# Designs tried in a protein design chat: VH-VL binders against q8ixk2r445to577. Part 347

Target 1, 133 residues: q8ixk2r445to577
Amino acid sequence: FFGMLQNKGLTDYCFDYNPPDENQIVGHQVILYLCHGMGQNQFFEYTSQKEIRYNTHQPEGCIAVEAGMDTLIMHLCEETAPENQKFILQEDGSLFHEQSKKCVQAARKESSDSFVPLLRDCTNSDHQKWFFK
Below, E stands for the ipSAE of ESMFold2; O stands for the ipSAE of OpenDDE; V2 stands for 0.75 times the mean of E and O plus 0.25 times the DockQ between their complexes.

## First folded at step 16 (VH-VL)

Design m20 (framework fv_recaticimab; also named mm3; at its last look DockQ between E and O 0.59; V2 from the best seeds 0.62)
Fold by ESMFold2, look of step 20:
Structure m20 (fold): chain C 133 residues (1-133), chain A 119 residues (1-119), chain B 112 residues (1-112)
Amino acid sequence: as target 1 above (133 residues)
Amino acid sequence: QVQLVQSGAEVKKPGASVKVSCKASGYTFTDYYMHWVRQAPGQGLEWMGYIKPTSGFTKYHQNFQDRVTMTRDTSISTAYMELSRLRSDDTAVYYCARSKHYGSGFDYWGQGTTVTVSS
Amino acid sequence: DIVMSQSPSSLSASVGDRVTITCKSSQSLLYSSNNKNYLAWYQQKPGKSPKLLIYWASTRESGVPDRFSGSGSGTDFTLTISSLQPEDFATYYCQQYWSYLTFGQGTKLEIK
């Protein structure tokens, strides 16, 4: 799949990545922002290697969760997807992080208007359901 | 066996455009990015940009922004580079070359296409 | 752009010599997560396309003679040719592929 990765529960919010320097794309957090489809900050590819690729750069970025963390961080893709970069987009729309065995959930930052994807224990919440548009 | 075969030499007038083709064989065309690199006579290598064949997404080096267009036709495994508003200093050999999405050197290059811009 | 600077611009050497070419980048090419340097070396002979010699700073491409070696990390890289052969007279380029792509200006290796 290729497109905007949209949340079911947080209506009209998509994965977004806008690094401050196009020559330093690694290490920043993926956020959620109103889906707009302008520029390429919201276009991701889900691959047969279970990667979520950010293809607005060469080398491509791949979303990862570092051990013990719950935030989605941009890494570089590798020849063989590292375990911390493997996600399963299931038929019910859940986005399962294979290594941690947790699901990606849309979450609101405390006392702010900002939203981010975070790993949480898997539930049936629509805030844990995702689809490409 | 991987091959990148480019279209033949071109002679152009200033102000014209040129479109160079690069036909890929021996691998799955959509598994690799296609890059364009030029080399003026007696000069070094200058990266111009790339195209991702699956989506058609392009990125151009700033020096060629607004004059270059890169396209592809996945049905015939062919990439194209078009450079418009040609000047005499666009005289060069133009190469296509492939890379992996995860970052790699250019393991295969086209044979090069000589473009000469003269009045 | 990540700037790649090669040294020397040219050199003359004899068959059998050990030759060293250096390349400096304006920022680190080392990715700490995989400990790889996103740096390649190419050889180009007159009238021919460049040929990949080394990638990840030190890994030889298949079919490249073992007299070619790459070393260095971060911002400073070296291509070494031990016991220079007649077919090694060419221009050599380093290239970063950490963020997009940039070539060094080239090093012309000439016969004495």
Scores: ipSAE 0.721, ipTM 0.892, lowest interface PAE 1.1, mean pLDDT 92
Fold by ESMFold2-Fast, scan of step 16:
Structure m20 (fold): chain C 133 residues (1-133), chain A 119 residues (1-119), chain B 112 residues (1-112)
Amino acid sequence: as target 1 above (133 residues)
Amino acid sequence: QVQLVQSGAEVKKPGASVKVSCKASGYTFTDYYMHWVRQAPGQGLEWMGYIKPTSGFTKYHQNFQDRVTMTRDTSISTAYMELSRLRSDDTAVYYCARSKHYGSGFDYWGQGTTVTVSS
Amino acid sequence: DIVMSQSPSSLSASVGDRVTITCKSSQSLLYSSNNKNYLAWYQQKPGKSPKLLIYWASTRESGVPDRFSGSGSGTDFTLTISSLQPEDFATYYCQQYWSYLTFGQGTKLEIK
């Protein structure tokens, strides 16, 4: 699967990665933004290695969660996906981060009007349900 | 055996377009990005852009963005690079080369296609 | 673009000599998470396509002779040929693949 990764509960929002410098994609947080239908900064791919790839860049970016954190950060993809880059996209639309055993949830960023995907205890909330457009 | 085989030499007039093909064999075409690199006579290597064969996503270097179009046909494992509004300084050898999504260097290159632009 | 500055532009040496070619990037090519440098070296002989010699700054491509070695990290990289052979007459290019692709200007190696 590839396309725009949209949230079921936060209806008009998609995974979005727009780093300040297109030549330095590592280390910034993945955000949620209004789905624009143009691909580009919202174009992601889910792979058989359980990666969520940002393939607008070469080398491709791969979403990761660093130990002890709950934010999704852009890393570079590797030949073999490390455990912190593995997400299981389940039949119900949940994105389960294997290493932490938590689910990706659409959440409001603290002290902000913006939204971000965060790791949270898994629930049946529509804010934890994702699908590719 | 991995091979990238390019189309034959072209001679074009200024203002014309040229379309070069690169046929891949010996590997799964969609597992690698396809890049295009050119080299003017006696000059160095100049990266033009790439296409991701699975999705068709393209990224072009800004020097070519206005004139280049990269496409592919997965049914025949072939990538294409079309350069329009040709100028004399587009005279060069055009190469296709493959890379992994995670970056690994270009392990295989096409043999090159000579494009001559002259009146 | 990430700018790759290669030096010297040309050099000549005798068979058996050790030669070094230097490459400098305008920003770091080192990825701290995997400790790899996103840099490759290529050899190009007249009328031929380039051939990958070294990737990840120091990993030799299969079939490349042991006399070729790469070193360096971050912004400064070196290609060394420990005992030059006649077939090493060629132009050598460094290339960053940290962000898209940029090549150095090339170093022409002439054997005396």
Scores: ipSAE 0.721, ipTM 0.890, lowest interface PAE 1.1, mean pLDDT 92
Fold by OpenDDE, look of step 20:
Structure m20 (fold): chain C 133 residues (1-133), chain A 119 residues (1-119), chain B 112 residues (1-112)
Amino acid sequence: as target 1 above (133 residues)
Amino acid sequence: QVQLVQSGAEVKKPGASVKVSCKASGYTFTDYYMHWVRQAPGQGLEWMGYIKPTSGFTKYHQNFQDRVTMTRDTSISTAYMELSRLRSDDTAVYYCARSKHYGSGFDYWGQGTTVTVSS
Amino acid sequence: DIVMSQSPSSLSASVGDRVTITCKSSQSLLYSSNNKNYLAWYQQKPGKSPKLLIYWASTRESGVPDRFSGSGSGTDFTLTISSLQPEDFATYYCQQYWSYLTFGQGTKLEIK
């Protein structure tokens, strides 16, 4: 699966990554932004290694969850996907993070008009449903 | 043994295109990235880009984005690099080189293909 | 692009000498998550393809003599040949693969 990773509940919002430095793509938070289909900031790939890969830049980035965090942070992909980079995109659209055993939920960023994907306890909320478009 | 065998020398006029081939053997072609690196006479190495043979996904250096096309034929384990709108400063030895992943370096190289661009 | 700067551009040495080549990157090549430096060293002899010597800044490629060693972290890296052998006279390149790929300009090691 590849393309825009769109949220079901938060209509018309997609995973979005735009690092401030093209030569330093890691360490920044993945956000949600209106799906626009332009550029590569919203292009992601779900791989057989259970990675959510951002291959706009080289080397390729992979979404990770750092210890104690509930945000999605861009790391570099590795030959063997680390545990904190493994996600399961379920048939029902839920995006399950294996290590934390939580689900990715579209949420409003605190004190902001923007949105971000956050790890939360898994529910049947459409805000935890995702699909590639 | 792992081998990367490239096509023969090319002589081109400015404005023309050149397509260099790199046939891989001795390993699973699709398990490794294939990179292209060139070296002008007496100069250093310049990375041009790579192709992932499994998907055909490519990433080019920005200096070549609008002129280079990398392709592959998995049925014959062959990678191709086409450079268009050739200029005299494109005269160089062009190498293919494999890498398993970022971090392992280019462990095997082709023998190089000399491309000469002259009017 | 990340700029890789090698020093010296050339040097002369004798068999048995200890040789040190430096490579500086315009930005850090250290990845905090895995604590690895995305840096490789290559050897190239005239008319031949480059040969991988070191990757991850300090890991020696299989078959490479132990007289070759890589060290450094962040932005400063060093290739060391502990005791130069006749077959070691060549041009050496560092390479970063932290952001795309770029090579240093090379260091030509000549016989004195």
Scores: ipSAE 0.529, ipTM 0.862, lowest interface PAE 1.2, mean pLDDT 94
ESMFold2 (binder alone), look of step 20: mean pLDDT 93; pTM 0.942

Design m21 (framework fv_recaticimab; at its last look DockQ between E and O 0.95; V2 from the best seeds 0.78)
Fold by OpenDDE, look of step 18:
Structure m21 (fold): chain C 133 residues (1-133), chain A 119 residues (1-119), chain B 112 residues (1-112)
Amino acid sequence: as target 1 above (133 residues)
Amino acid sequence: QVQLVQSGAEVKKPGASVKVSCKASGYTFTDYYMHWVRQAPGQGLEWMGYIKPTSGYTKYHQNFQDRVTMTRDTSISTAYMELSRLRSDDTAVYYCARSKWYGSGFDYWGQGTTVTVSS
Amino acid sequence: DIVMSQSPSSLSASVGDRVTITCKSSQSLLYSHNNKNYLAWYQQKPGKSPKLLIYWASTRESGVPDRFSGSGSGTDFTLTISSLQPEDFATYYCQQYWSYPTFGQGTKLEIK
C-alpha cells in the first residue's frame, strides 16, 4: 500500500511531512494537510514490516512514536523495525500502533487550526479510519 | 553471487546523449536502491542520483537534474542512466551501485562504463 | 549537500606502517535512536570499482582484513590501517549516507 494516506472522518486530509532540511529529515512531527498529491510530502508506504515509510528520501524515514508521546515523529527506518515504528493498518481502516495499543486519530492541534494525527484510545470513529489513495 | 554488469564503453560528441545499462543478478533487484556515481579521470567520486526499482521513484543531484534520466526494467533486473547534452567534462567512468533502503554503504558496484565526450 | 572533508589528499608510507586517514562531515552523521554513524569507507585501486571496507563508521564489510578499522562519531571519523600491506596501496574515500550520498575527496596512499 502506498500513496496518500487519507483520513475518512476528516475529509480530504492526508498525512503530510515536510522537513525543513532534506539533509535532516528526522525529528519533526507528521501533520495532516489537505490532500493535493503534489510533491513528495504526502507520499507514504505501508510495508510488510508494518512500517509507515516516508520513502522519498534515502535512507528512508519511518513514522515512530516516542515514549510518553501521542504524536507521530519521523525517524529513520532500520533494518529491523523498532517496536515504536510498528503499525497495523486493519481492514476496517483503523491504524493501530502496537506498542502503545492506541489508534491513530485525526485531531485538531492544540491552540491551532492545524490538524495532526494523534494516538488515542481506539474507537469506531471515522477520524480513526485511514485509506491509501 | 551478487553482480552488477554494465554496458560497454561509449564515445560521444558534444551535445549527444548516452545511455548506460546496469544488469543486476544474484539478489532481489527490487530490494535495493540503485545509485549512479561517476568519476572523472584522476578525480573523486560524484553521486548522480538513485532510483528505487519498486516504484521507479528517482532522485537526482541538482547538478544533473535537467540532463539525467534514470529508469529501470524490473522484468530483467536492469537499471538505466541516460545523460543528455553531453559536454567534454562529462568524460568519466560511470558506475552503478546498490544500497539498502534503510541506508547503507554501497556494497556492490558495477565494473564501470567509460564515457568519452570529444569533438 | 553534506560536505565530506577528507585528509590528507595523499600520503606515502612503507609496508608495515600504521596509516591513519581522517574524514570530517559538515554535520553530524550520528543517529541518536540507534547510535549509529552513517559513514562508510571505500578502497579503490586503479582501473577498478570502489570496494566497501567499513560501514556504520566502524563495522568491517565481510572479507575485509582485521588491519582495517574505522572509528569516530558525529562529525569526525578515522580509517586506520594498523600494518600496511603491499595490496593496501590505493585510494580511499569516505562517504556519508545520512542523506543523499556524498564522498570525501579521496586519499591516495602511495608506496614510499
Scores: ipSAE 0.780, ipTM 0.920, lowest interface PAE 0.7, mean pLDDT 95
Fold by ESMFold2-Fast, scan of step 16:
Structure m21 (fold): chain C 133 residues (1-133), chain A 119 residues (1-119), chain B 112 residues (1-112)
Amino acid sequence: as target 1 above (133 residues)
Amino acid sequence: QVQLVQSGAEVKKPGASVKVSCKASGYTFTDYYMHWVRQAPGQGLEWMGYIKPTSGYTKYHQNFQDRVTMTRDTSISTAYMELSRLRSDDTAVYYCARSKWYGSGFDYWGQGTTVTVSS
Amino acid sequence: DIVMSQSPSSLSASVGDRVTITCKSSQSLLYSHNNKNYLAWYQQKPGKSPKLLIYWASTRESGVPDRFSGSGSGTDFTLTISSLQPEDFATYYCQQYWSYPTFGQGTKLEIK
């Protein structure tokens, strides 16, 4: 799977990554933004290693969640995916983070109109359902 | 045996375009990025850009962005680099080189293509 | 761009000498999650393509003699050639692959 990773419940929003410095893509939070399909910021690849790659950078970026955190951040991809970079995309559209045993949910960022993907307990909510467009 | 074989030397007039090819063999062409690096006579190595063969995505260094086009043909495992509006200071040896998607040094390089721009 | 600075620009040495070449990056190339430095070293002989010697700052490429060694971390890196051989007279380049590739300006190793 390769494309825009869109939320079923928050239907106009897609995964988006726009690093402030193209020479340092590591450590910033992945956001949700209106799906537009322009400028490469919204194009991700789901791989057989269960990675979500931001593959318009070299080295490629891989979405990760650090221990004890609930935010998705950009890391560098490695030859063998570490556990914190592994997400299972289920047939129902759930995106399950194996290491934490939680699901990725579209959520509103505190005190703003912006949205972000966060780890939450798994539910049958449409805000936890994702698909490639 | 991994091999990158480039097209032959070119002599061009200022204002012309040149297109260099790089044919890969001995590995899965789409598993590696292809980069282009040039070297002017007596000078160091200058990175120009790369192409990701699976998608065709390209990233060019800002110094070349307006004049360079990188493409590939996966059916023949060949990458291309076209540089337009040639100037005398584009005289250089142009190399293709591969890297892994997770970041690596360039373990294999083409033999180089000499491009001479003269009036 | 991440700027790579090499020193010296040239040096003269004799067969059997121990030689060190240094490379400095404008930002850290150490990735804390895997403890790897995204740095490579190349050897280039006149009229030939560069040859990868070392990657991850200190790992020798297959077939590279053990007299070549890399060290350093973060922003400061060294390539060492113990007991120079005649075939080692060449230009050496460092390169970062933390982001879009940049090279040091090169160090030309000449016979004394």
Scores: ipSAE 0.747, ipTM 0.907, lowest interface PAE 1.1, mean pLDDT 92
Fold by ESMFold2, look of step 18:
Order: sequence, then structure tokens, then C-alpha cells
Structure m21 (fold): chain C 133 residues (1-133), chain A 119 residues (1-119), chain B 112 residues (1-112)
Amino acid sequence: as target 1 above (133 residues)
Amino acid sequence: QVQLVQSGAEVKKPGASVKVSCKASGYTFTDYYMHWVRQAPGQGLEWMGYIKPTSGYTKYHQNFQDRVTMTRDTSISTAYMELSRLRSDDTAVYYCARSKWYGSGFDYWGQGTTVTVSS
Amino acid sequence: DIVMSQSPSSLSASVGDRVTITCKSSQSLLYSHNNKNYLAWYQQKPGKSPKLLIYWASTRESGVPDRFSGSGSGTDFTLTISSLQPEDFATYYCQQYWSYPTFGQGTKLEIK
């Protein structure tokens, strides 16, 4: 799968990545933004290695969650996907992070009008359902 | 087994365009990025840009952004680089070279295509 | 752009000599999460395309003789040829692949 990764419950919001420096794409948080498909910030690929790749850069970026954290941040992809970069996009649309045993949920940033994907205990909420557009 | 075979040498006038091809064999073309690198006579290596074959996404070095177009045809495993509005300082050998998506050295290079721009 | 600076620009040496070539990047090429340096070395002979020698700063490409070794980390890297052979007289380039690739200006190794 490739394209814009959209949330079911938070309608018309997609994964978005906008690093401040094209020579340092590592370590910044993935956000949610209105789906638009412009400028490649919302272009992601879900791979057979269960990676969510940001492939607008070389080397390609892969979304990861570091141990004990709930935020999705950009790492570099590797030949074999590290465990913290493995997500299962399930048939019901849930996006399961294997290492943490948690699901990706669209969440409102506190005291803000902005949204981010975060790991939460898995539920049947539409805010935990994702699909490629 | 892996080969990158480029089109033949070209002689051009200033203001013309050149399109160089790079035909890949011996591997899955869409698994690797294709880069273009040039080398003026007696000079070093200058990266021009790359194309991701699956999507066609390109990134060009700023020095070439307004004159270069990189394309590919996945059905024949071939990448192309076209440089327009040629100048005498575009005289160089033009190489294609591949890399892995996760970052790698360029393990295979084309044989090079000599482009001579003279008036 | 990440600037790659090689030293020296050229040198003369004899068969059997030990040679070192240095390469310095304008920013670190070390990725902390996999502990790898995104740095390669190439050899280029006249009329030929470059040949990959070393990647990850210190890993030899398949078929490259043991006399070639790479070392260094972060911003400072070295290519060493322990005992020069006649076929080693060439131009050598370092290259970063931390981001959009850039090359050092090259080091020409000539026979004395």
C-alpha cells in the first residue's frame, strides 16, 4: 500500500511529516493534518516488512515508537525492519504496534487545535481505524 | 549479473538537450533508487539527482533543478536523464548508479555516457 | 548540502608503500540507532566508472582485497591501503549517503 494514510474517525486527517531540515529527517514527530496530497509530506508506503515508510527522502524514513513512549517518530529504515518499526494494519483498519501491543489512535494535542497519532490501548474506536486513500 | 548499460556518446551544440538512457538487468529494477552523477574532464564526481522507480518521485540537486528531468520506464527497466539548455561546462561523462532504499553505497554504475557540448 | 573534504588532493607513492587518505564531513554521518556511519569509498581508474570499495565506513565490498581498509566515525574518516599494488594507482573518492549524496573532491594516487 502507498498513498495518504487517513483516519476514519477524525475525518479528512492524514499522517503528515514535515521535518525542519532535509538533511536531518530523524527524530521528529509524525503529525495529523488535513489530507491534501501536496508536497509529498503525506506520502507513505506500508511494506511487506510491516513498515510505514516516508519515502520522499533517501535513505527512506520509517516510523518508529521508542521504548516507553507513545509518540510516532521518524527513524531511518534498515534492510531488516527493527521491532519498534513494525505495525500491523489489520483487516478492521486498526494499526497495531507489535512491540508495545498498542494501537495507533488519532488524538488531539492538549490545549491545541492540532492532532497527532499516539499509541493507546486497543479499542474499537473509529479514531483507531486507518486506511490508504 | 547486475548490469547498468547506458546509451552512446553524444555531441551537442550549446542550447540543445541530451537524453541519456540507463538499462538495468540482473535485479528487480523497482527495488533500487537510480542516481545520476556526472564528471567533467579531469574533475570529480557531481551528484545530479535520483528517481525512485516505483513512484517516479525525483529529487534534483539545486544546480540542475531547472534544467534536468529524470524519468523511467519500469516495463523495460530503464531510467532516463535529460539535461536541457546545454552549456560548454556541461561537457562531462554522465553515469547512472543504484542504491538501496535504506541507504547504501553505489554498488553498480553504468559504463558512462560522454556528452560533449561545443560550438 | 553535506560537504565532503578529502586530503590530500594528490600524492605520489611506490609499490609496497602504505597510503592513507582522509575525508571530513560537514556534519556527523553516524546514526545512533544502528551505530553505522553512512560513508562509502570508491576507486576510479582512467576511462572507467567508479568502483565501490568500502561502505558503512569500514565494510569491504565483495571482491575488494584485504589491503583496503576504512576507519573513522562521525565526521572524520580514513581509507588505508596497507601495501600498494600496481593496480591501486587511481583516484579515490569518499561519499556520504546520510542524505542526498555528495562526494569528496577526490585524491589522485600516482606512481613515483
Scores: ipSAE 0.672, ipTM 0.890, lowest interface PAE 1.3, mean pLDDT 93
ESMFold2 (binder alone), look of step 18: mean pLDDT 93; pTM 0.943

Design m22 (framework fv_recaticimab)
Fold by ESMFold2-Fast, scan of step 16:
Structure m22 (fold): chain C 133 residues (1-133), chain A 119 residues (1-119), chain B 112 residues (1-112)
Amino acid sequence: as target 1 above (133 residues)
Amino acid sequence: QVQLVQSGAEVKKPGASVKVSCKASGYTFTDYYMHWVRQAPGQGLEWMGYIKPTSGYTKYHQNFQDRVTMTRDTSISTAYMELSRLRSDDTAVYYCARNKHYGAGFDYWGQGTTVTVSS
Amino acid sequence: DIVMSQSPSSLSASVGDRVTITCKSSQSLLYSSNNKNYLAWYQQKPGKSPKLLIYWASTRESGVPDRFSGSGSGTDFTLTISSLQPEDFATYYCQQYWSYPTFGQGTKLEIK
């Protein structure tokens, strides 16, 4: 699967990555933004290694969660995917982060009108359901 | 067994467009990025952009963004690079090149297409 | 763009010589998480396309003779040919792939 990774509950929002410097794609937070279908920032691929790859950069970025954190950040993809970069996209649309045993949820960023994907305890909420479009 | 075969030499006038093809064989075309790199006479290598054949996503170097279009046809394993509004300083050999997995350099290159822009 | 600088621009040598070519990047190419340097080396003979010699700064591409070796880390890299052969006279380029590809200006290796 590849395309825009859209939220079922927050229906107009997609995964978005817009690093401030294209020469430094590592370490910045993945956000949610209005799905626009016109940009490099929203194009991702789900791979057989359970990675969510940022398809619009070379070398490719892979979404990761650092130990003890709940934010999704960009790392570089590796030949053998490390555990912090593995997400199981389940039949019900849940995106399960294996290392932390938590699910990716669309959430409002604290004290802001912006939205971000965060790790949360798994629930059957539509805000934890994702699909490629 | 992996081969990239490019179209033949072109001679163009300033202001014209040129479209170069690159036919891949010996591997799964959609598994690898295809890049375009040019080399002016006596000069070094200049990266122009890439296409991801699976999705058709393209990224162009800022120097070419207004004039270059990269496309592909997965049914015939062929990538294309079109450069418009040609100038004399676009005279160069144009190469297609396959990127190794994980972006680790270009492991296979086409033979090159000479484009001469003259008035 | 990440700027790649090679030295020297040209070098004269004899068969059997040990030669080194230097490449410097304007920023570090070392990814601390995997300890890999995002740097490749190419050989180009007149009228031919470039040929990949080395990737990850020090990993030799399949089929490349063991007299070719790469070393260095961060911003400073070298390509070494331990015992120069007649077929090695060519232009050599370094290339970074930490970001969108950029190449050094090339080092022409000439016969003495």
Scores: ipSAE 0.093, ipTM 0.736, lowest interface PAE 6.0, mean pLDDT 89

Design m23 (framework fv_recaticimab)
Fold by ESMFold2-Fast, scan of step 16:
Structure m23 (fold): chain C 133 residues (1-133), chain A 119 residues (1-119), chain B 112 residues (1-112)
Amino acid sequence: as target 1 above (133 residues)
Amino acid sequence: QVQLVQSGAEVKKPGASVKVSCKASGYTFTDYYMHWVRQAPGQGLEWMGWIKPTSGFTKYHQNFQDRVTMTRDTSISTAYMELSRLRSDDTAVYYCARSKHYGSGFDYWGQGTTVTVSS
Amino acid sequence: DIVMSQSPSSLSASVGDRVTITCKSSQSLLYSSNNKNYLAWYQQKPGKSPKLLIYWASTRESGVPDRFSGSGSGTDFTLTISSLQPEDFATYYCQQYWSYPTFGQGTKLEIK
């Protein structure tokens, strides 16, 4: 299903992607921003291939984590999802990146007021619990 | 088996609107994006925009953004492209074409709809 | 917009000739993660819809004769017809699908 992907602990924040150049959607970090319900930047699709797709552009963007990194960045979706683009949304709301064995956590960006999703060791923290709205 | 069948030719006066349809068959309509591309007489191909049939989300090229509306009806597997405030230089063949969500070449195209705008 | 520059605009050739058409993009169409170029080639005959010939810069669409081949990577691409046949006289277009689609201006292949 698709919708806004919200954090349980950081309740007012949703996955958000707004590329600075519409001709180059690859390579920028996915952020967390106040859920606004306007769609576009905050509308994502979770698929049977365990992808989190960004539907605003064609070709669609797929969230990925590059080897050795903990940041979620936008990549292009592929016909068959590569392992770095697969996230398991579990019943407890955790978003598990199987390739790294880590969970997606809402985190503050460097003591600023901004927030980003990052890979962290899996815990029971509400900051690691996500749901589609 | 896969077919995209478009509505017939249209002749319009400047200032009018035209609505072209594209009926899909032979595949799951909602699995593919639908694009609209036009071609003026003796000219090249010009992309106008796309619609994602599952959600109805649309994106239009800047040149058409203020005059084009793309819609679809999933119950009859049909996409529509309406162009308003027609000008003589909108005279062209209008095509629908499909693509995969992950980006792909346009493997199937409609037969084209000729729209003539004359005074 | 990603600009696609195609050359030549037209060329005259004879049956049996080897023909090459070039296409340049204003930015790289190579996706490093899958090593694919988001570039397609089309053939259009008068009064007909375009027909997909090549996708991913070098993959031939099913049913397309093997005399058609695509090559290149990044910003520079070539379509080659190794031995021109009578049915190949048409206009050829390159197209990027890295972002919002844009086409080259077209190359009209005429009988000499």
Scores: ipSAE 0.719, ipTM 0.894, lowest interface PAE 1.0, mean pLDDT 92

